VHH binders against o75319. Designs and how they scored, part 153

Target 1, 181 residues: o75319
Amino acid sequence: GNHIPERWKDYLPVGQRMPGTRFIAFKVPLQKSFEKKLAPEECFSPLDLFNKIREQNEELGLIIDLTYTQRYYKPEDLPETVPYLKIFTVGHQVPDDETIFKFKHAVNGFLKENKDNDKLIGVHCTHGLNRTGYLICRYLIDVEGVRPDDAIELFNRCRGHCLERQNYIEDLQNGPIRKNW
Below, E stands for the ipSAE of ESMFold2; O stands for the ipSAE of OpenDDE; V2 stands for 0.75 times the mean of E and O plus 0.25 times the DockQ between their complexes.

## First folded at step 10 (VHH)

Design K10 (framework vhh_4orz_3; at its last look DockQ between E and O 0.06; V2 from the best seeds 0.00; counts 0 for: pae O 4.3 > 2, placed apart)
Fold by OpenDDE, look of step 10:
Structure K10 (fold): chain B 181 residues (1-181), chain A 119 residues (1-119)
Amino acid sequence: as target 1 above (181 residues)
Amino acid sequence: EVQLVESGGGLVQAGGSLRLFCAASGFTFDDYSMAWLRQAPGKRREWVALITSGSETDYADSVKDRFTISRDNAKNTVSLQMNSLKPEDTAIYFCARQDWDYTEGFDYWGQGTQVTVSS
């Protein structure tokens, strides 16, 4: 139903663009039906997402949704001009190689098709933190050659919250590089 | 009250097939992703398959191309077709409602149904 996700209110709705990248992370926007359970200042709809992005003088070019449910919002709630991609990502465990590859492939495809602009890749899970942060950092580490600690620090700073899951952090810091093909 | 009731488990030979069913009640079924999980003896419970409210599906690598999850929103049921079963598929299989409000990612579970695959 319209139950607000646990701790959803505790996280900033939208992070900042990660310098040197096209990534921006945010928590899941909630469709209008959830507003009945929220104070006005707590509301964060798909429309609010785009408004907040514009306030940062940015533009979304792609939304990657890592959640497993469709109860939060509908793709139809998004502008038609912004492609929506669902990548199933199980929570609380390190994403498997296939999930990582899907994410990398989506990002690389976007970058290839959007060389002529500076539109952002918006990534979110429920809180836009752990799964989101892991996959973004995994990309930076494996594809861009960024040091794990630098990637994590960059994400945390830009998201305004720190990765919480120790297994994700450990895998990023000490785990193997995943295949890029 | 949310209820999930599994059925369809049993004993089958390696290479055989089973179809599990889950009857759901007590909530707006079509708003939720549903999943099958399993727990083998001495092992942790593991995710097997998931189907979203929009009927998109995902599978654990270990069961890909062998298992198929489906749902019937009119009947509030989730099914798991299991083909080419292996001894390592032996486990108690649970139907679960996916919800990230819960720390484990699933907030409600059935009692489970035993699946035993003999070599």
Scores: ipSAE 0.033, ipTM 0.355, lowest interface PAE 4.3, mean pLDDT 92
Fold by ESMFold2, look of step 10:
Structure K10 (fold): chain B 181 residues (1-181), chain A 119 residues (1-119)
Amino acid sequence: as target 1 above (181 residues)
Amino acid sequence: EVQLVESGGGLVQAGGSLRLFCAASGFTFDDYSMAWLRQAPGKRREWVALITSGSETDYADSVKDRFTISRDNAKNTVSLQMNSLKPEDTAIYFCARQDWDYTEGFDYWGQGTQVTVSS
């Protein structure tokens, strides 16, 4: 099926770089076969993603795909050989410790490999908001020591949409600090 | 409270037809994708068909061209027309609501309705 994910049209395609971090968040890009159901101005393909990043004078150095599916696009649809990592992330429940660890490991590895450049980590789930925001904020809190409210505010402002899933927000604000390794 | 209630299951002969219904309540039905899943004896629950809030449809390969999902937003119902039934279609059929954000998953199911296809 090539039907558009529910609510996907309601979100800005790409956020802004989160200042003081290497993160940028976006909604899932959709391969060409989905475009039959979209007006031209609604399209957001893998190519469109890279064009929008370039328009911000930024460059992606890694894409972390948090969706629990392979149907939206293929890594081969990416216009360049940018490293791509899939972390299958179960939604509606707070991501488990294994998923959080995989995300932290990927981010830490990227930062070491890219300490001499300013390339960004692009992170997305379906809407680029709840799973994406949770894991980015969890990283900022646990690894970089950012206060929960500050991490959430930074993500919301730069994504252009507020985190919606209340159990994620409550876990970030009131839940335990997770171990980093 | 979210409630999904399936009906219309039963015993049918191979090659026959059956129509399932799902009555939904406790949420803004028009905003959600709805699906049918099934679980055959001794097997995992599998996805069968999905209908979006805009009434676009999608089907598992095993039922494509035989099953038709539809919705009536005025009555808050989803139906599944099942034609050319085969013994392998025997299962408990569940109506499910797609999660509003985790679109790879479903957050509510009904109790299910049994469909048995005899050879």
Scores: ipSAE 0.588, ipTM 0.805, lowest interface PAE 1.5, mean pLDDT 93
ESMFold2 (binder alone), look of step 10: mean pLDDT 84; pTM 0.841

Design K11 (framework vhh_4orz_3; at its last look DockQ between E and O 0.42; V2 from the best seeds 0.00; counts 0 for: pae O 2.1 > 2)
Fold by OpenDDE, look of step 10:
Structure K11 (fold): chain B 181 residues (1-181), chain A 119 residues (1-119)
Amino acid sequence: as target 1 above (181 residues)
Amino acid sequence: EVQLVESGGGLVQAGGSLRLFCAASGFTFDDYAMAWLRQAPGKRREWVALITSEGETDYADSVKDRFTISRDNAKNTVSLQMNSLKPEDTAIYFCARQDWDYTEGFDYWGQGTQVTVSS
């Protein structure tokens, strides 16, 4: 069935662009079939996502979906002009090196091909927080050389919620740099 | 620490009824959908019933109209009323916390309680 993810309503739908980056994080949008289970003000569809991004005077250039399911929405629910990338990422555990590499590769590819614009990389998991925050921070740390605490603080501030998982935080702060190629 | 403790299992004759209970602790109970799973001998674990934090319910086709899942948020409990039991309902029943981003869609479950339905 189309059950609302646990605690989904507790998180802001869309964060803010992370200054100095092309990243924006948001919680998973839900396809229309979920609307019957939500109050109008709780609804957050793919269409709502793009409306909210536009309200921030931004434009999405890529969506990276980190959820470990495909039940929330379909790529067909997105505009054809915005590429969609699925990286199945298991919750609760620190992403493996392959997952991290896939994410970095996708981001780097996007940046290489989008040097002439300012479109954003939209990243989401279920809540757009822990998995999303970890991979964004991991990129900033490993690729951009950002200090771990600075990356975490920046993400938390822009997302409007703080990373919750201690294992993610610990790995970001004290874990090794992951391979970039 | 998240804890789920099942109770209420036992032996019952076909056509009989049984009510399972699960006591939850160590987390904000109201934030999570809860489920009952079962595993029969030699078979994979399967979900039986689910109830969202808002009380919406869903059932496997095999138990629909026979089983009823409910929850009491004041007591941090989830229950499974099982009516018209069949021998094929024999299994270990687990109380589980839902997480779609976790393997199998659940991140915690209890020790389980044995349900045996005799013909």
Scores: ipSAE 0.153, ipTM 0.561, lowest interface PAE 2.1, mean pLDDT 93
Fold by ESMFold2, look of step 10:
Structure K11 (fold): chain B 181 residues (1-181), chain A 119 residues (1-119)
Amino acid sequence: as target 1 above (181 residues)
Amino acid sequence: EVQLVESGGGLVQAGGSLRLFCAASGFTFDDYAMAWLRQAPGKRREWVALITSEGETDYADSVKDRFTISRDNAKNTVSLQMNSLKPEDTAIYFCARQDWDYTEGFDYWGQGTQVTVSS
């Protein structure tokens, strides 16, 4: 169905570019069919996403969708010029090594192909916070060598909300470095 | 400890009705979407109905207009009114809580209650 995801209204739609990285995080945009259940100021559509990115003087070069569903919007709702990648990410448990590897591979591929521009990787799950924050921080820690607490602080500040899911935080802080193949 | 306890299942003739109940405890019930799922013999568990924390409802096509999900936040209960029952509705019915962040999934389940619809 098209019921509004729980707590979705409680989160800022789009964060800020994370300095020193190519990442920006946001909550899932909702296609027009959801808008009957939203006040006008609560709406956040795929079009609204791009307008908000443009207002920050930024440009998206890739969207990584971490939701384990296709009901929120369709890739056709995005500009054809912006690549879209779905990585089905099971939540509530720490993402498995296969999911982490797919994310790292996608980011590394983007950075290589976009080294001559300043376009951003947009990453979202449902709320743009826990799964999104985990995978972005995991990348920064494992690939860029960022200290766990620094990665978490940077993500929280730029998203505008703190990571909430404790098992994710504990794995980032105390868990093993994952392979970067 | 989060606990979900289903009741109200039983044996019913086709065309009949049943009402299922789910008693919830151990969490702030009002903040969560709740769902009913079912598992028929030899089949995978499938989604039946969902009610959001604000009372919005959603149904699988196979039960729409026959089943009604409701909640009573004062009693921490979720109900499923099942009308015009068919033999294909025979299943174990589970009450589930939607995850607070991973809304594509459920983080707690009851043990289920059997519903059997005879032809």
Scores: ipSAE 0.536, ipTM 0.792, lowest interface PAE 1.8, mean pLDDT 93
ESMFold2 (binder alone), look of step 10: mean pLDDT 83; pTM 0.835

Design K12 (framework vhh_4orz_3; at its last look DockQ between E and O 0.11; V2 from the best seeds 0.00; counts 0 for: pae O 11.2 > 2, placed apart)
Fold by OpenDDE, look of step 10:
Structure K12 (fold): chain B 181 residues (1-181), chain A 119 residues (1-119)
Amino acid sequence: as target 1 above (181 residues)
Amino acid sequence: EVQLVESGGGLVQAGGSLRLFCAASGFTFDDYSMAWLRQAPGKRREWVALITSGGETDYADSVKDRFTISRDNAKNTVSLQMNSLKPEDTAIYFCARQYWDYTEGFDYWGQGTQVTVSS
């Protein structure tokens, strides 16, 4: 069915670009069929996503979808000019090394192919917070050498919400560096 | 020890409804995605519905809009509401703990419960 995800309405639809990076986080956009259950001001469709990104004078170059379902929207709902990548990521658990690797690989691939532009990597899970924040921070820490607390603070500030899961935070702060290649 | 126990199966007429239950124990339930699988006679096991630890749900195309999966973390249970049942829904239904993939990423499942839909 078209059930609205729990607490979905509580989160800002789209964060801000993370300064010094190509990342932007947002909550999952919902296809039009979900609008029946939402007030107009609560609606956040794929179209709304792109409108909001444009309002920030940004452009999406890649969407990484970390949700573990495909019911929220279809890749066909996105412009053909923006590639869509699905990385099924289990909620609440610290992503495994394979998931982390897939994410890093996707990001690195994008950056390699998009050196001549400033398009953003849009990352989302359900709320665009915990899974999204962890993987973005993990990338910044492992690949960019950012201090864990700085990465977390940067993400939280730009997303407009703070990482909530203690296991994610603990792993980012004290966990080992994961394989990059 | 991880344990999953299914219940609620039975015989129902086409167009009818049935609600399956799964009781989980032996692990931190709310950390895991859970799924319902089914296996019909002579067919391979297939996933039917998934609910993540975060509450996200997904369904096989064959059951979409007819089945609803839910969980109660306080009770460590997973449920499957099956409406508009069809004869082709006849199968043994299994509750499974997922660790990776929709179709293959299950490490534990129960004994199963028989669902039979008559014409």
Scores: ipSAE 0.000, ipTM 0.247, lowest interface PAE 11.2, mean pLDDT 91
Fold by ESMFold2, look of step 10:
Structure K12 (fold): chain B 181 residues (1-181), chain A 119 residues (1-119)
Amino acid sequence: as target 1 above (181 residues)
Amino acid sequence: EVQLVESGGGLVQAGGSLRLFCAASGFTFDDYSMAWLRQAPGKRREWVALITSGGETDYADSVKDRFTISRDNAKNTVSLQMNSLKPEDTAIYFCARQYWDYTEGFDYWGQGTQVTVSS
């Protein structure tokens, strides 16, 4: 299976660094075997990801992969100098407290280990939007004390696409603060 | 209510075979991709196999050529034929529903069925 994820072509490959944070969001890169179904300008491989990050004058220090599958690319396709962490995140539903805790723990660990540099945490799910945006915003709200609407606006602007799932937005805006880090 | 019920697990000797079944209810089964995941003791849950709504399949490298996923839309079932089993395949196996063929994670899964492969 080299089937292109549904609606994957509809999303910008990589967002912009979220100012005041160490986050950058992107859609899942696809290894070269997927490119038969893509025009050259539609391609977004692991190599393309790193090139686009470098074009922004940024550097990745961690990739957090929120997908449930290994079919899109292999961690071996990434530079060995960039840590890779997979956190299996259920889609469509608000992530459970255990998943949120794992994400917060990973981010906090990265920030401690990288306090003397400016490397970024790259986060992606399939589209780099709903699950990615939820977990980044949940972190900003719960750990950094950012107002929900400000976190959502920052993510939407920097990703280049608005969060789509109403249940995620509702939970961020009106749900409980989670103190599970 | 969406329900996924796994069955067919058990104890088997290395080199043997098992077939797992997943009965699905509470949704339009034909519209969804379905998957099998597994979780070994002390390990994180990992993806094993996927079958799209259109019948296209994909597999984790560790089980490719040994496992076969299939679906029966008339019976609302997905199956996993597991051949040439190894002790490393010992795990709880979960049937899961994928929202959009490949585009989001899994939104429902069952309680799992234990597969134990003795050496």
Scores: ipSAE 0.012, ipTM 0.348, lowest interface PAE 8.6, mean pLDDT 87
ESMFold2 (binder alone), look of step 10: mean pLDDT 84; pTM 0.845

Design K2 (framework vhh_4orz_3; at its last look DockQ between E and O 0.43; V2 from the best seeds 0.00; counts 0 for: pae O 4.3 > 2)
Fold by ESMFold2, look of step 10:
Structure K2 (fold): chain B 181 residues (1-181), chain A 119 residues (1-119)
Amino acid sequence: as target 1 above (181 residues)
Amino acid sequence: EVQLVESGGGLVQAGGSLRLFCAASGFTFDDYSMAWLRQAPGKRREWVALITSEGETDYADSVKDRFTISRDNAKNTVSLQMNSLKPEDTAIYFCARQDWDYPEGFDYWGQGTQVTVSS
């Protein structure tokens, strides 16, 4: 059911915009049905997400949901004006080339459609850290030419937590550049 | 190294009971959700029961009210009490650890223990 994901409370809800990019990362927002298991200060709903983004003087133009489930919230819990895209991303192992391609395609489509504004791409998995950090960094490395260690440092600093999954870190640092633009 | 070792499987008549055990090692057991899954001959693997780090439980409809998952954090074990067994419960039963960062899946599995329910 509506069990709080393990360790979800341990992570800052929303990071900061990554300078020089259109990305912001956050943990999965939880719909109201989860809130009976949370203290008021622990709540992080879809509405809370948008309030926190607004408090940073930013605006979301796209949410990319990397979770492999529909359990946490419904797209209807989001403002009508914010596009939502689900990319089912298998965890534990480094995301496959199809998943990386879908992410890059979504980002490139967003940048084309939003070239005349400064809206952000919000990206989350469950904790907004490992799958999220991997795909953002993979994009920055492969498409923007950012050095792997610089991408990882930027993500970690702006998310407020370090990437944890070692095989992801190793692939970003030492793995092949992916040409699936 | 994370290890999960199942035991307690065997042959039992319909209507009977078995208790499965899973011994866990190589990680902080108290911090993880644990599950039992099963795979019957010719079928896809299916989820059976889950117990969270806080002790909350959930069950597949097919086993609800017949099976009980429990955990003993002092012994690092997960158990599955299976009552009112049916031939349809025949399967290899796997203990699994929920991936902490990918809760939609499981990152470690046991080798499985065979349960056979004769009619």
Scores: ipSAE 0.529, ipTM 0.766, lowest interface PAE 1.8, mean pLDDT 92
Fold by OpenDDE, look of step 10:
Structure K2 (fold): chain B 181 residues (1-181), chain A 119 residues (1-119)
Amino acid sequence: as target 1 above (181 residues)
Amino acid sequence: EVQLVESGGGLVQAGGSLRLFCAASGFTFDDYSMAWLRQAPGKRREWVALITSEGETDYADSVKDRFTISRDNAKNTVSLQMNSLKPEDTAIYFCARQDWDYPEGFDYWGQGTQVTVSS
């Protein structure tokens, strides 16, 4: 069945744009079938996602879905104008080099094709925190040359929640730079 | 540290009943869905029953109407009442914490408890 992800209600649905970047993180939106299991104020659908983004005077240009399941919503639930990319990413483990590369490649491709606008790259996993935060920070560190602690602080502040996984934090702070191409 | 400890397994005759228990610790029990899985000799581990943090239940077709999963959040326990047991129910039964971000859908499970149903 369609069960609400564990601890899903504990996280803010949508973060803030990360200043100096095109990134915004959010928790996984849930398709309509989940609403009957939620209070109205707890609901967060794909439609709600876009409404919240608009409330911030922003526009999504790409959605990167890092969840390791397809049960939460369908790409068809998104506007056709916003491309959707699925990168199956296992939770709780530091993403492998291939996953990191896929993420970087997607981001770089988007930036190359969207130089003439200010649309955002929306990134989410289940909670939009650990996997999401790691890959965004990894990009900032490896590609943009940002100090690890600065990247982490920026993400945490903008997401409204702090990275929780020590292995992710440790890898970001002390791990090697990953391949960019 | 997350810990799951199963108990209640044993030998029972076909048609009999058995109740398994799982004691959970090391995490906020109320936040997680819990499940029972089983693994028979030479077979892959299979999902048996699930109960959400809110008490919703789901069952594999093979055990539906025979097994009942329940939880006690005050005691941090999850139980599996097994009725009308069959020899094909023989397996090691595991208590597991659900996490869909793991390939198998679970991130922690106990040591397991042996259930043997004789014909």
Scores: ipSAE 0.036, ipTM 0.429, lowest interface PAE 4.3, mean pLDDT 92
ESMFold2 (binder alone), look of step 10: mean pLDDT 85; pTM 0.854

Design K3 (framework vhh_4orz_3; at its last look DockQ between E and O 0.12; V2 from the best seeds 0.00; counts 0 for: pae O 5.8 > 2, placed apart)
Fold by OpenDDE, look of step 10:
Structure K3 (fold): chain B 181 residues (1-181), chain A 119 residues (1-119)
Amino acid sequence: as target 1 above (181 residues)
Amino acid sequence: EVQLVESGGGLVQAGGSLRLFCAASGFTFDDWSMAWLRQAPGKRREWVALITSEGETDYADSVKDRFTISRDNAKNTVSLQMNSLKPEDTAIYFCARQDWDYTEGFDYWGQGTQVTVSS
């Protein structure tokens, strides 16, 4: 479909690399069919994503898509050189242990295989904010030992938007560490 | 902006039939999967039937072979034909738009229409 996600226009297309990490967050790119409903300056396609990443002198090595729907874009819209991973993640709810584990496993696998480069892990949900921010922060907290508030602050600053959902924030700040295996 | 308005509910005897309607507006209707949900007194809201944008249908086990969901893209409507109704089918029925980015799997639903099946 070509329905523009609610509030999608309100968010910056692409954040910045999170210093000390390989993460970059962005909102969902929309395939060309959506452009009919957007002003030129509002358009953000898969191609635009890569262009914006290049403008930051970065390179994507992996895209993790956390949305459930496939209506926004197709993996075929991405360069063949960049792996695409779908992790079905329901919104508005703290991801379950399985989802968290899948995310951690994907990130760890990428890091293991990409020790010889500095390519980024691009993560997005619909807005590239809440689900995206939670899982990235969860990884930093559980795997890298980052203080929760520091992780959240870092994500917010780099994404250019703050995590909005209190249940996510609360879980990150006060919730238990999730299993890494 | 998104609006869903249900109609067609009422009182019916067990074994009877009802047809519910939902009028959708505020979005590109034919791009979305639509569903019917219901909530019985003291129970959680539950999924009843789904129809994809491509016209594929799915049903909860409790209503299979009794209920039929359909859509009219020209009129932006989704319908639920309910046959062989049972007292257990008594509930408020909601038309909903499917979006798995939401916890419930649906992002919008109407105010609902009451269906009461008497024994």
Scores: ipSAE 0.021, ipTM 0.329, lowest interface PAE 5.8, mean pLDDT 92
Fold by ESMFold2, look of step 10:
Structure K3 (fold): chain B 181 residues (1-181), chain A 119 residues (1-119)
Amino acid sequence: as target 1 above (181 residues)
Amino acid sequence: EVQLVESGGGLVQAGGSLRLFCAASGFTFDDWSMAWLRQAPGKRREWVALITSEGETDYADSVKDRFTISRDNAKNTVSLQMNSLKPEDTAIYFCARQDWDYTEGFDYWGQGTQVTVSS
């Protein structure tokens, strides 16, 4: 069905660019068919996403969609000039090594291809928080050598919401460093 | 500690009615979508009905117009009124909480309650 994702209304639509990185996180935009179930001020469409990014004087160069479903919006709802990548990421559990590798590979590829501009990687899951925060922090820790607590603090502050799933937080803080890139 | 406890299952004649209840504890019930799923003998578990935190409902085609899901936020319960029951409705029925990160999945289930519809 096209029901509004649980707690989706409770989260800020778009975070701030994470300083020192090319990341910005947001909750899943919802295509127009969902708007029948939303008050006007609750709407956050693909168009609204791009307007909010532009209001921050930023530009998206890639969207990484971590949702496990195809029902929220279609890639056709995005400007054709913005690359879109879906990495099906199961919820509830720490992402497996194959998922982490796909994310790292996509980020590294983007950085190579975009070294001469300042475009951002937009990352979202359903709420733009737990799966999104985990994979961004996993990248910063494993690839950029950022301390776990510093990565988590940076994400939480820039997203405007704290990571909530304790198994993700525990894995970032105390789990193995992964060299699966 | 999240707990979901189903009750109300039993034996009923085809064409009859039965009401299932699910008592929820260990979380802020009002904030969560809840669902009923069922598993017939030798079959895969299938989704039956959903009710959102705001009371919006959705149903599998096979039960639409016969089943009604409802919730009582004061008592932290979700219920399933099942009317015009058919032998095909025979299954173990599970109450589930929808996974808030992955909204097409469920993160907690009860132990289930048996519903048997005789021909």
Scores: ipSAE 0.079, ipTM 0.452, lowest interface PAE 4.8, mean pLDDT 89
ESMFold2 (binder alone), look of step 10: mean pLDDT 84; pTM 0.840

